# Miniprotein binders against SET domain-containing protein 9 (SETD9), part 37

Target 1, 299 residues: SET domain-containing protein 9 (SETD9), of Homo sapiens (Human) (q8ne22)
Amino acid sequence: MPGRLLRGLWQRWRRYKYRFVPWIALNLSHNPRTLRYVPEESKDKVISDEDVLGTLLKVFQALFLNDFNKQSEILSMLPESVKSKYQDLLAVEHQGVKLLENRHQQQSTFKPEEILYKTLGFSVAQATSSLISAGKGVFVTKGLVPKGAVVSMYPGTVYQKYEPIFFQSIGNPFIFRCLDGVLIDGNDKGISKVVYRSCNGRDRLGPLKMSDSTWLTSEIHNPLAVGQYVNNCSNDRAANVCYQEFDVPAVFPIELKQYLPNIAYSYDKQSPLRCVVLVALRDINQGEELFSNYYTIVS
Short names: E, the ipSAE of ESMFold2; O, the ipSAE of OpenDDE; V2, 0.75 times the mean of E and O plus 0.25 times the DockQ between their complexes.

## First folded at step 21 (miniprotein)

Design U5 (from R2 with K1T R3T D41K; at its last look DockQ between E and O 0.34; V2 from the best seeds 0.00; counts 0 for: pae E 1.9 > 1.5)
Fold by ESMFold2, look of step 21:
Structure U5 (fold): chain B 299 residues (1-299), chain A 80 residues (1-80)
Amino acid sequence: as target 1 above (299 residues)
Amino acid sequence: TVTITIEGSDPLKIRKIIDRAIKRAEKLGGEVYIEIRYSGKTWTVKITVEGLSEEDAERFAEKIEKIAEKLGVKVEVEIE
């Protein structure tokens, strides 16, 4: 039987098998023998960037309208055409409601998870994983996820190759490595949390938030922003989602940026903001846990 | 508002100060912000803590200065 030291190493190895390897172990080796493995069937994009954008805009607009009475400062910064658009959308939304009901009584009724369900036909949330010792996972809590749906987003601070991530990477299993070497630190604790909050505050323009910081709290405003808790597939659990990288286009509506759960480490107007979505590889039923095709191959 | 500026070339000692500052400030109910720069083989870290009482800010500053002195790391602490 293995000794106490060997048992401790075995448990640490088991945790890394289901999660991303810390960046410091890979980055300091420049060209390590360990490679990120992306299975052949998930190397291509499942849906177009236009479809990803359309889905995010649809969800974020619904979230914005649900919280409209709290958006007054943001609205004051927007062109009249944009403000009129949201006022028209609110009027259409309430056409089936009795005239005696107050608009304010209806505008703050739903939780973000219910808005997700009403918008996409499903909802997701984190809970204890069905895998022993995997910690948290992400589940479809309501509805059915069709193949090709955007089901979650991987939150966190986005680092280019030249940007310092050294302190953040030590002992951090939540660093996602994009195929081109861009890193996303999805850790919601410690120095990672503080870095994200600092970048969020740095980029804020008066009442306009350039990113969502609520994924760091117990009350998230963007219910998609739980992707850091999606476990990797294993021999016992086949993948049902894949990661798909998405660069946010320059024309993205400024009032909706408050729901993007990513922010660039440096203020860098030379590169678009990288986001990562999770896309369903098949229909996913209510009650199923999400598992992704993302590995680190260790040699 | 308390501002801690850390300069040095030993990242493990600097990380220890960062971790202690974050943990202590959050325990006191402060909001913590950080900026990290690396240039000329030197790390520069600025930590800002908001929302502490004057008493808590002074105690916090004293603890961080003491830790930095023990580790031989140059820090500057400013209370506003």
Scores: ipSAE 0.468, ipTM 0.843, lowest interface PAE 1.9, mean pLDDT 80
Fold by OpenDDE base, look of step 21:
Structure U5 (fold): chain B 299 residues (1-299), chain A 80 residues (1-80)
Amino acid sequence: as target 1 above (299 residues)
Amino acid sequence: TVTITIEGSDPLKIRKIIDRAIKRAEKLGGEVYIEIRYSGKTWTVKITVEGLSEEDAERFAEKIEKIAEKLGVKVEVEIE
């Protein structure tokens, strides 16, 4: 059986590997609508990359354990040491629950937002913005977000500085620009959705998804993957979150990549996957809407 | 499977074809994939739609061809 899966994967990879070769550096400097203004002082990360990584691993491990019964195909591809690690973690979790509840709680899979709350002490969700003109916003739905917490991720296709984003950029308000000129297309509709799904389909290794595509749907597996709906601060609404760039390390657990809401446009093996997280600037109470300082690059 | 290859130098015309292709394929319940290439001054966009019936594939193809013709954009269609 494994040899046919590998052939199907390799044939699929052969079809997709050439899809996103940038032949010409689009001079992205000519699109003034993607030019936003960053004060020089905003180069500094609010939290360490280690703290970002630790938070993402903690959340994604909890999501993986919550859905463990659905992960059998993925688990079959993992080293025995990794399988044993998750079995041990489940055994500890079940011992903790048995000590608290003498009741036959069936292993009820929690919703992703409930896992986020149990793991981080808060949950976030997309809702109608308090800003009438914004349409959608992101709220703290439960708990308290402490200052310095990773509160969301900006999902989407990641484009290097010279990769062609021309078609995707037309009328697209969901393009995030990083300090180095990396772009993230967080649009869940039209061409942007199709591009992301095409990349996701390219990089998929059988049961191993290399990115989350559920952020394109109503059934989000990664509850952090709503950062594209965080509205900018205004004169009436001070920012309570900021954007921070995070490069996914090469050692990132392969079984947890299924929760990364980002994918590279091109298949460059040498470039780390850029993510953008939102970090709390203060404590944020239940019911508050998230507002970002929209840091922008002055070229 | 329907494959549409769009070739041209006017990206705004090509974008109009892409948007209509995606919207129509999704309405028909098809799974849509895209490949975008740029070489010299020419864009080549390959749209692949999976999961259409033969009749829906043909009606999809004809509709995209008629849109492309009206825009003066070269489109090639393959149905497998």
Scores: ipSAE 0.777, ipTM 0.938, lowest interface PAE 0.6, mean pLDDT 85
ESMFold2 (binder alone), look of step 21: mean pLDDT 84; pTM 0.793

Design U6 (from Q7 with G8V W48I; at its last look DockQ between E and O 0.42; V2 from the best seeds 0.00; counts 0 for: pae E 2.6 > 1.5)
Fold by OpenDDE base, look of step 21:
Structure U6 (fold): chain B 299 residues (1-299), chain A 85 residues (1-85)
Amino acid sequence: as target 1 above (299 residues)
Amino acid sequence: KVTITIEVSGVDLEAMLKIRKIIDRAIKRAEKLGGEVYIEIRYSGKTITVKITVEGLSEEDAERFAEKIEKIAEKLGVKVEVEIE
């Protein structure tokens, strides 16, 4: 019996070894392309935090407006100024559509990927990787990703450097390590899924979700929340994206927190919520698979 | 509601792996029964407390779930406390 569990773990390891921090660290010397070199003088950021925030707000606002009729309970808790802002935005959107589409029935709601495409000019989704060993990958499904665009988010439970992750780490290839030692468990299954849901339930304020849990399902509300499936670059596959850390500002709109695919493991009010985004290093065409530089080395 | 509590003291890797196996089986069983599963893991010095809560089970399914986890824990030599509310 132990041999099947070991084979299952080994098969998972073989499929996702490129995301497993110890494996990457051990193989850095053999695959120098997996490293992003950042000069010491440069902030380890490809784009500003403001550009990240602006992109996330733009996408999440578009998702919120698309599902506006389902947001009535949340809207009831918001200040009138915020309600009016969304009503005005809807009125402008409906005027724009009426000018363009004489004939076709107002699709009452678009899919999240369609909203992403309309908002950013591209969409992304998980599919079978072009790397036979990798299993899942992430592809540009529609449009063109411009250089410097936020193309995905790495979902999961956020652990501070001092927080034990022992049980969650066992056989888990979806633990991302930030430069400061913050960990993000992007595993959508088993204990990691249950931990995330438990934290999500803990932090929920009535109708106000403080994080997205839909990335744990087939029906994702945040189409960016697939970053855990981005494969690492190799000698044969150059990176077209990199990871960038982003701390969610305290002033982040509470009604849009429902789209954040991250949650803190502990209820530490003092620490900002760490997110990790993937940023395009070049223009990425429709049909391309995303490949990341996993490690940034500050040289 | 079913609550499974596992408390362990010290860093015994074998014990920790057994606990993980209990957790994985509890989650899988609860999900199969249509239950909603929550987990809390607390660290206090050398003591680790794992609380698994399962909601939305019938009384009969809750009992069968509890018994199944106890039997798994017993076979692994892990002490568990089970509460049904």
Scores: ipSAE 0.788, ipTM 0.941, lowest interface PAE 0.6, mean pLDDT 86
Fold by ESMFold2, look of step 21:
Structure U6 (fold): chain B 299 residues (1-299), chain A 85 residues (1-85)
Amino acid sequence: as target 1 above (299 residues)
Amino acid sequence: KVTITIEVSGVDLEAMLKIRKIIDRAIKRAEKLGGEVYIEIRYSGKTITVKITVEGLSEEDAERFAEKIEKIAEKLGVKVEVEIE
């Protein structure tokens, strides 16, 4: 038993040598790209919170109406006045070509990316980056993005300033740091994925979903929720989007929360949910890749 | 329904990495078996509590899953509590 026992004693000694405190796990990373940080000059908001809210409500309502026939259980939990409102909106938004297509189908007739295009005049999607070694990126696939438009959302589990982020922060390039120290873990794999799903299930109220979990899957219901794959700008690739933080107001329609790609780690319903949007710094043409002015903190 | 509970007092980096390995293996194995995985992680001082819940496994798959995770935890020297419903 000599070799096995000696190794065991050495590993026990090693455990004491590498003592660890959960809060400092984020600070143990030697990889500068494990924490994303907005530049100081991005503290000022490019567009108002009212404009962000209005855009999100417009997109989320369009997504909800596109899938209206599949929303029966959630609608049954809502007052008749709310259901009637959506039936009125459906009647107004169904016109010539759309009405004709609905005569042939009683289910969703458009993919979420097409709904985004019809609503905002552009669509985005992830694809292989134009940078040889960057992996994934986000592109304008259809239409033109006007300056000041909300182009994307940064998905993930939201941690308050005083909360320790667990284990997944080590070597995790999808940790976004908000200006006030709030963290968003946008990693769609491993422990990060499971943590988000667990919080999503925890907050569910019967058929009512309080956040979007589909950004973790191959079939995304909120096409804006691809912001974790937007690459940083460089000398050869100027930024065309910036990050803007947005707290979801208490009056946000409950039936539309299913499209918010963020969820609070703590079960504290009194804290506002933090979201992060990406806003166009200039007009962005079809086929262009998005690049942010976000940079990694260098130790 | 399989529930795995890990509680470690005086946690250090080595213990955190061992717990991370157990969680990663549990997630990968359960998803391969078609199970739905849920996790809750709590801190209290230097004590960490991890609860992993796997739903949607057959009784046979649940027993195999539990046995495999217990073996991984034993090899790493981490005490786990496993409950099967």
Scores: ipSAE 0.348, ipTM 0.785, lowest interface PAE 2.6, mean pLDDT 79
ESMFold2 (binder alone), look of step 21: mean pLDDT 81; pTM 0.772

## First folded at step 22 (miniprotein)

Design W1 (from U1 with D12S E14K K51T R64E; at its last read DockQ between E and O 0.36; V2 from the best seeds 0.66)
Fold by ESMFold2, fold request of step 23:
Formats: sequence, C-alpha cells, structure tokens
Structure W1 (fold): chain B 299 residues (1-299), chain A 85 residues (1-85)
Amino acid sequence: as target 1 above (299 residues)
Amino acid sequence: KVTITIEGSGVSLKAMLKIRKIIDRAIKRAEKLGGEVYIEIRYSGKTFTVTITVEGLSEEDAEEFAEKIEKIAEKLGVKVEVEIE
C-alpha cells in the first residue's frame, strides 16, 4: 500500500506541517471565524515601525541606485530635488568609475543579493530546506544576522477582512493571516500569481510600478521577498524569526514602491498597504535556516 | 484579446471547485500559447463574477484557446461566456 502515489501524498502532507493551513473556506459574512495565534513571547513588536521603515528605505534605495541606468523614465516623473538627490548619491559612489569608463566598459549592475549584503551585512536566499521533504526553505547565505534585524518580507496580494478569497484559498498553504483579519496570499504559482500580476498592472502609473512582481519570477529584484518559504518551527527546530506587521506610511517614496512585494486586491485605497516582515529573534549565523513560530488557530 | 466570464449566485461548493478547475486550465493553456493572463474576481453578496482576460494571442491561437475552454466548461457543466475582440 505504500506505493509511489502514497509516498507523494505523504511528502505533501509532511510539507504542510511546516506551513500554514493548506485549505481554508471563508464565509462571505463580515464576521470571520479564523484567527492566527501568536505565542505570548511574540505578542509585542520586536522592533519599532520606524526601524522597519528605516531598514526598508535603506535597502530599497540601494537597490534603486544599483539599477539606476534603467530608472530614467521614472526619474523624469519625479521632482527635481528627488532626481538631484539620487544623482548626487551616484556621483559619490562613481568617483572611481571614471577610470572604468576610459576602458569603454561601464561597471555592471550587482546582483540584488549582493546589494543586500553590502547594505545590511547579511544576505538570505531560498534553497532546499534542511527538513526532510519540506521543500524550500530560506537560509542566511552570507554574513551574520543580528537579533532584531529585518531579515525577510512575506510577499503577496493583500485582502481586507470583507474581501472573499475562496478560489485563491483552495489547496493554498501560503495564506498569511494578520491579527486583524487581513490576509496575504504568498503563493507564487497558479491563480495567486495571476491575481497579483493583474493587480500590479492595474495600479501601474506609466513607468511607475506600485509594487514588486519579480518575487513571482526566477529573477527576484527585492531579495527580502522570500518570506513565503520560511518554514514554521517544530519541536526539533526552534524559531529564530517572528512575523511583524507593518503598514506602509503615506510618506513612502513613490519611486521605491516598486520594491514592495505586496499589493491590495481591491482598488479601494481607504486602508494603508499592509506588509509583513520577518524579524530575527536572536543572532543568526551564516548557513542557518530560518524558522518562524507562526501558526493559525481555527475556532 | 479573449475574455472569459463566469457568473454564479449561491452555487454549491462542488460547482465552485469546477470553476476553479476551469480557471487553472485557462491559465495553463494561455501561458503555453504565449498569452498574457489577467484575472478579476468580484463578489457582491452571494453573487460572484470571474473575468479572465488573455492578451497577446494571434487570431488563430485565440480561436483555439476559446474553443478549448468552452469544451472544458461543457464537460464540467459550467456556463461560460467567451468573447474574442
């Protein structure tokens, strides 16, 4: 009886033990019946919203400057003070580049994960999990992650409490449930991928992208946007990150929104965009896999 | 441009799973043909509308795609509206 088909199903169920609930059906009422549970030791925010914002701005600015030669259309739509800011920042970084230009070669763009390392002192990436048959996981590939650092972001389409997610939720273990009932669908395949891409195209203002869609591809521009592959902790794998919710403030620079790996499902902008970051609970060494202590309570 | 519209009101869970199957097959087929797929799912009370838009297909590929989706929907007993523009 333990044939190839049973082994395949067993491996899929083993992977679900390290993810959120794989199947949910949400009623269409305004009173949802499911809530996520956060252990008592993770009840308070680990770091301030200001520290989250500061870290994201630092990383996104570095990514923008690294790709500056492709940002000309965006820059043409920005106030001159903003354009001058970036040109001044590049001039400081390019003092040695004049020697390279004399050789008829421009300095190549660094890979996003290299920019992350240069900016935060560490890098992360997805790879095969250290848990047998768990599928993908997220690892510290370079450097040391200090306690309290923002390590990753949970990507996906954001649904308000009143917005149904039935078709998207079928067989989908990547739905993150915020404390207030907001849902984030982090699935990078199938209907979830197409929904995210549709919302991204809807909200685009000419060259201005209002969200990052590259987390859906093999060429990720925001290297933090791998949080959907962080496995839950277990008795044999203590958590080393926690999830922290963050609402994007109105003052967020428009030219950097292209790196936010989240987009609101509804074209109703009454609520701020919800993002979720993963924050280190302790120092995390190079080579370690990330594990979270998040899980969903079904009432 | 091919537009597939699926509407329902108070349909059974079994019917909704069949609709999800059509959505999955439409996405897979359109991408195989090199088309770009967009989806909007709108709810109003117990009524829903699924709109699938496929762009970037030749006229021949658009007709083939539409025929394939109509056949799948017929086999599953799901009413779909397909328009080619």
Scores: ipSAE 0.735, ipTM 0.923, lowest interface PAE 0.9, mean pLDDT 81
Fold by OpenDDE base, look of step 22:
Structure W1 (fold): chain B 299 residues (1-299), chain A 85 residues (1-85)
Amino acid sequence: as target 1 above (299 residues)
Amino acid sequence: KVTITIEGSGVSLKAMLKIRKIIDRAIKRAEKLGGEVYIEIRYSGKTFTVTITVEGLSEEDAEEFAEKIEKIAEKLGVKVEVEIE
């Protein structure tokens, strides 16, 4: 009987072989094969940081406006100029809807995926992968993803290159390694889930959440926060997305930080919050599965 | 409130894997009892301290939880400190 359990673990291990940079196995084996070969001359970024920021602000502002009636405590803490800005945006949105729909229907709050579709022209969700071995995958559920669009975020606890993650890294498929050695633990279970919640609780300022923790649940507030489930490309499935690193600027709106699916492991005021986004390499149709490459496309 | 403290200095990989099994069992048991679980892991050179805090347990559930973790730790040959407040 014990041989079947070991085969199931080994098959799971083979399935995650490409997502697992076994950070422990790399640190033990000095094996250079899992170094992301970034050619020295490759522009590491497919789109500008400004385009990433603009997309995130657009999506998070739309999520905030959609849930505006639940934001009263947060709004009370904001400057009057920021409150007025959101009231004006809400008034414009209501006028646009009233012009299309002659009915005083109470604006029912839309689902986050519907807000994503209205804002970006597409939606994404986690489902069973088309790869029998992969388990979970991410699909375009509605609309068309244009080339160069931010299509997802890699959620999780952010560790600096000098921060030890020994306990979290054991058997963990969801550790992403940045080029500079920053690590993101995108695991939604066990110790990794508890670490993320602990950091989220630590950094909370009364009603102000400094990160999204809902990606650890079935009821996600940030519909982009599924990037840890994007499968790697294979010989049979070409990549249609890539990973891009993004540092959250210090001027990022405090009321919108509640939608950031990342949190720093330690409170370092000097280090910006690292995010990782997934960017479309081509147009991606409705019903397609997202497949990443770890290679920087030298265009 | 239940606090579990696990300390180690220069421990073998085998010992660290035993500590991870205690952590995983503590988290799973606390979540099953409806408790809120927090963890802090501090490092100082070769020394580390793992602190697991469980909130929202009844007194009876806290005692059962503590005894269960101690018995697991003993069977693994890992020293743990458990405090109930």
Scores: ipSAE 0.834, ipTM 0.955, lowest interface PAE 0.5, mean pLDDT 86
ESMFold2, look of step 22: ipSAE 0.732; ipTM 0.923
ESMFold2 (binder alone), look of step 22: mean pLDDT 79; pTM 0.737
ESMFold2, fold request of step 23: ipSAE 0.513, 0.727; ipTM 0.854, 0.920
ESMFold2 (binder alone), fold request of step 23: mean pLDDT 79, 78, 78; pTM 0.740, 0.734, 0.730
OpenDDE base, fold request of step 23: ipSAE 0.795, 0.791, 0.788; ipTM 0.945, 0.944, 0.942
ESMFold2, last read: ipSAE 0.718, 0.727, 0.694; ipTM 0.918, 0.922, 0.911
ESMFold2 (binder alone), last read: mean pLDDT 79, 79, 79; pTM 0.732, 0.739, 0.739
OpenDDE base, last read: ipSAE 0.788, 0.785, 0.782; ipTM 0.941, 0.940, 0.940

Design W2 (from U1 with E14K R64E; at its last fold request DockQ between E and O 0.70; V2 from the best seeds 0.76)
Fold by ESMFold2, fold request of step 23:
Formats: sequence, structure tokens, C-alpha cells
Structure W2 (fold): chain B 299 residues (1-299), chain A 85 residues (1-85)
Amino acid sequence: as target 1 above (299 residues)
Amino acid sequence: KVTITIEGSGVDLKAMLKIRKIIDRAIKRAEKLGGEVYIEIRYSGKTFTVKITVEGLSEEDAEEFAEKIEKIAEKLGVKVEVEIE
């Protein structure tokens, strides 16, 4: 009964449509595959690289200062040019811990989502999607997102065009393809999780982390790093964010790299680290779910 | 420290899928035993090497883990090299 079988397959296809439908890395057998990519129409950036950088530095700096008691030991291992930016804060911390023995005051730090709200005027988080079969989604939980704001980052291991991704790509719906063929594997489970963690450990400088691994856990330190759960737009859900590629500049502060939710698969000093941000296409109200204009091809 | 090394050809899809099953089982089993898992995948010419390293297991748990992975590899017809340090 072909009608019944085709209807069942169609229902399964509709479910995958909202969840980044599984992607097959190899096309040697000419099997159907899906690929997520940024449309050619989005080659023009909504906001400048300088605006993206400024936003990330502002958020990461606020996150760093909120956790400063834990960061001061790491600063002692960094060049004087870095430590000098924090010398006054280091002096105040030493006086505070010695003179103020108040356990409540010493443990009074804001949650990362609160820091995001205080810094940008809004906060986002993952939750069950408003789409009946999409699983997780990302929502504006507090405040209002203005048009052009950076609202999220797409986390994951970054692969250059010629780097091996075969095993990671099998049945993996979280692979993002940049316009130039750079890939980001945003899967927070299985082999993808272990690969990211392995690269994070490889690039570590003693206690200093060179990337954020907490997006793989239940205790996320960078609240922007939930972009892999932003669902595609549809006829019933117009896009309100777009993806924008950003290469991390050489001037990026080393002490803030711990909040970048991306890491290069191979250590290659010839290429900058690619990240992908999600940028608001319009004002987005509290309670709204984020939807992207990201496209998936199913053949 | 337990190291699993798997080598193969990058053009044999059926073998690659069997190797992926071994990788998945190794990760799941090692984490269940409380081990820290690391992986490196390197492609050299027409071949590849998968190296899985598991740290933080007792000597007894490391032997149990190695035996389990060797059994899975044997069932799938995949050659693996397992080293306990």
C-alpha cells in the first residue's frame, strides 16, 4: 500500500525538517543527503565584524569579572600586559578576602544568564520548542532583543575544508557549513562531544582554557552558546535571526578565549578561528522562540 | 591508561560504519566506568587512524574495558590494537 507508506515517510520527513535533518558526509554512493548552509543572499553581513567583536568582548568581559575570584590565579600565569588590565581589581580582591569574612558575600555571584541580561538587556536559553516535533528550541527569556543584536553563538569543533570529519558527520544533524566550506560540528553528544573535549584539552595552557567546553554540560558558562538548538524557519514560523560568520582576530584577549564555544580541530596557526553568531533580523520580544533562515537540502 | 588504535581505508563505507560502532561503544563503556575519554582521528593518504585514549580507570576496569572492546571488534570483523599502560 504505497499511499500509506508514503504518508508515513512524509511525516518523518516533516519532523526532520525542523531538527536539522540528519546529514550524511559521503556522497560516493549517491544516497540522499542533507546539508545545512548559509544562503548566498546572506553573503552581505547584517552588522560589521567590529560590532560582533565589540558585543562578544563586552559579554565575555562581564562573565570574566563576575567570576573574578576564580580567575585571579589564572592571571598570575599570564604576561604583565594582561595582568596590568586587572591590577586594581587584584588589589581589591586581596583586601576583600582578608578583611571581609562573609561566606554569603564571597559566594554571591550572578548566574551567567543574569550577566547576559545586565550586559545586553536580554537573555536567551534553550527549552522545549513551540514546534510539536522539533525537540529543543531557543527562547528570549528576559528583556527585548533589538534588531541587529548578537543573540547567540553556534558552538562546536571547527574543521577547515581539508580536515577529516567523516566519522563525526555520520548521522549528525548539527554540522553547519560556512560559505567558504569551513564546517562547525555543534553536536553536544557522542563522538562529537569527545572530539571537542579532546581539542579543548590539547590547547589548554595549564589552568587557562583556550575555549569553552561548558556548552557540552548542564552548567553553561557562556549563555550565548545555544545556537545549535535554534530551529529553521517555516511557513508557520518566520525567521527572526540569521547566521553571520566571524573570524576571531589576533587581538582577541587571551583571558577571554575561555568563553569562545569553538575550537579548531587541527592546531593550525595559518587560519583564524571561525565562529558563527546569530543576529536579530528584527526586534524580538520576551517569550519568543528564535527561528533562523538556515537552509537544509534533502534530495 | 588504555589506548585503542584502529586503522582502515577511507573508501570502504561498510568498514567505516563498523568502526564508528566500535568508537561509539568505546566512548559509552569508558564513561560508564568513570574513565576520561580522548579521541584523535588522523587521515594520511588513503588511510585513517583512530586513536581512543581512556584515562582514570583502575587496572581491573582497564582490563575489563579492553576485553569488551576486543570482543565487539571481533564480532564486527575489525582489527583493533589495545594497549594498557
Scores: ipSAE 0.736, ipTM 0.923, lowest interface PAE 0.8, mean pLDDT 80
Fold by OpenDDE base, look of step 22:
Structure W2 (fold): chain B 299 residues (1-299), chain A 85 residues (1-85)
Amino acid sequence: as target 1 above (299 residues)
Amino acid sequence: KVTITIEGSGVDLKAMLKIRKIIDRAIKRAEKLGGEVYIEIRYSGKTFTVKITVEGLSEEDAEEFAEKIEKIAEKLGVKVEVEIE
């Protein structure tokens, strides 16, 4: 019965129009119209790399402090100055809460989404998209997202320009393409999931995880690691977020690398770890769906 | 531990699509059996090697898994090497 297979493919194709067109379809169709002339000199950054880094460090430090009692093995491997820094931060947090807690028992640990809300003033989560054909989307679940805030990260395996991705790319809607030709495979299933876990296992240093793998599960430790589910803008849905590339600096705290939802495909990387963040183009209210624009509006 | 090794040509699209079907079936079967799956894909010029490793299977589940993958590979006309340790 050939008609059911064609309908399944067509329904899949309808879901693809709201996500990145698979990189394979762009490379096989030499359709010159999809050559976005990005002007060479356009500072494609809506916010500074320092602001991105500052936000990630703030969130990841708050996640680390919230799970501090589970971090004993990691802490044992850190310099005393780093241990003391986190002990001092916990002491300050507990003093601030004890001033409020003359009434209610401290919840010893919060959910990652609650830590995100406390840290940034908003939270985000996956839900069913308002676009029926898109499937999953990402929503602001609590608070207000201010213009210029980092609202999500695009998780996945990072491939350098010219690294072969053939097997992973087949029928994969979750391949993000950076301006320089770096690729990020944000697929949480099948071969892409297994590739990411393999790289994560390879790069692990005893108790030190060099990336987050929990974004492949229902129990995510980094609540920002949902950016692969942000749908593209349409004529009926204006973009409220954009993508921004961010290279993780070499001095990034080793104890906080466990929250990075990206990993390098190749081991021998002289290149920094590429991340992609989503940045708010305007204030975004609670209950709004995130819609991306892939055009950097060079204003 | 079960290791599946598959060699192929990066210029044979038809063969590569068959190998992808083997990989997808191997992953799905291993996950169904409660095994932990790893994959390595190495490229050398116009050739590649795919190594799938499955850990945490019983001996019986490892043998059933191996036989099933071999039978899939045979039906597809793809040579695979399977090792059980």
Scores: ipSAE 0.839, ipTM 0.957, lowest interface PAE 0.5, mean pLDDT 86
ESMFold2, look of step 22: ipSAE 0.493; ipTM 0.837
ESMFold2 (binder alone), look of step 22: mean pLDDT 80; pTM 0.760
ESMFold2, fold request of step 23: ipSAE 0.656, 0.361; ipTM 0.896, 0.792
ESMFold2 (binder alone), fold request of step 23: mean pLDDT 80, 80, 79; pTM 0.755, 0.752, 0.746
OpenDDE base, fold request of step 23: ipSAE 0.825, 0.821, 0.828; ipTM 0.954, 0.952, 0.955

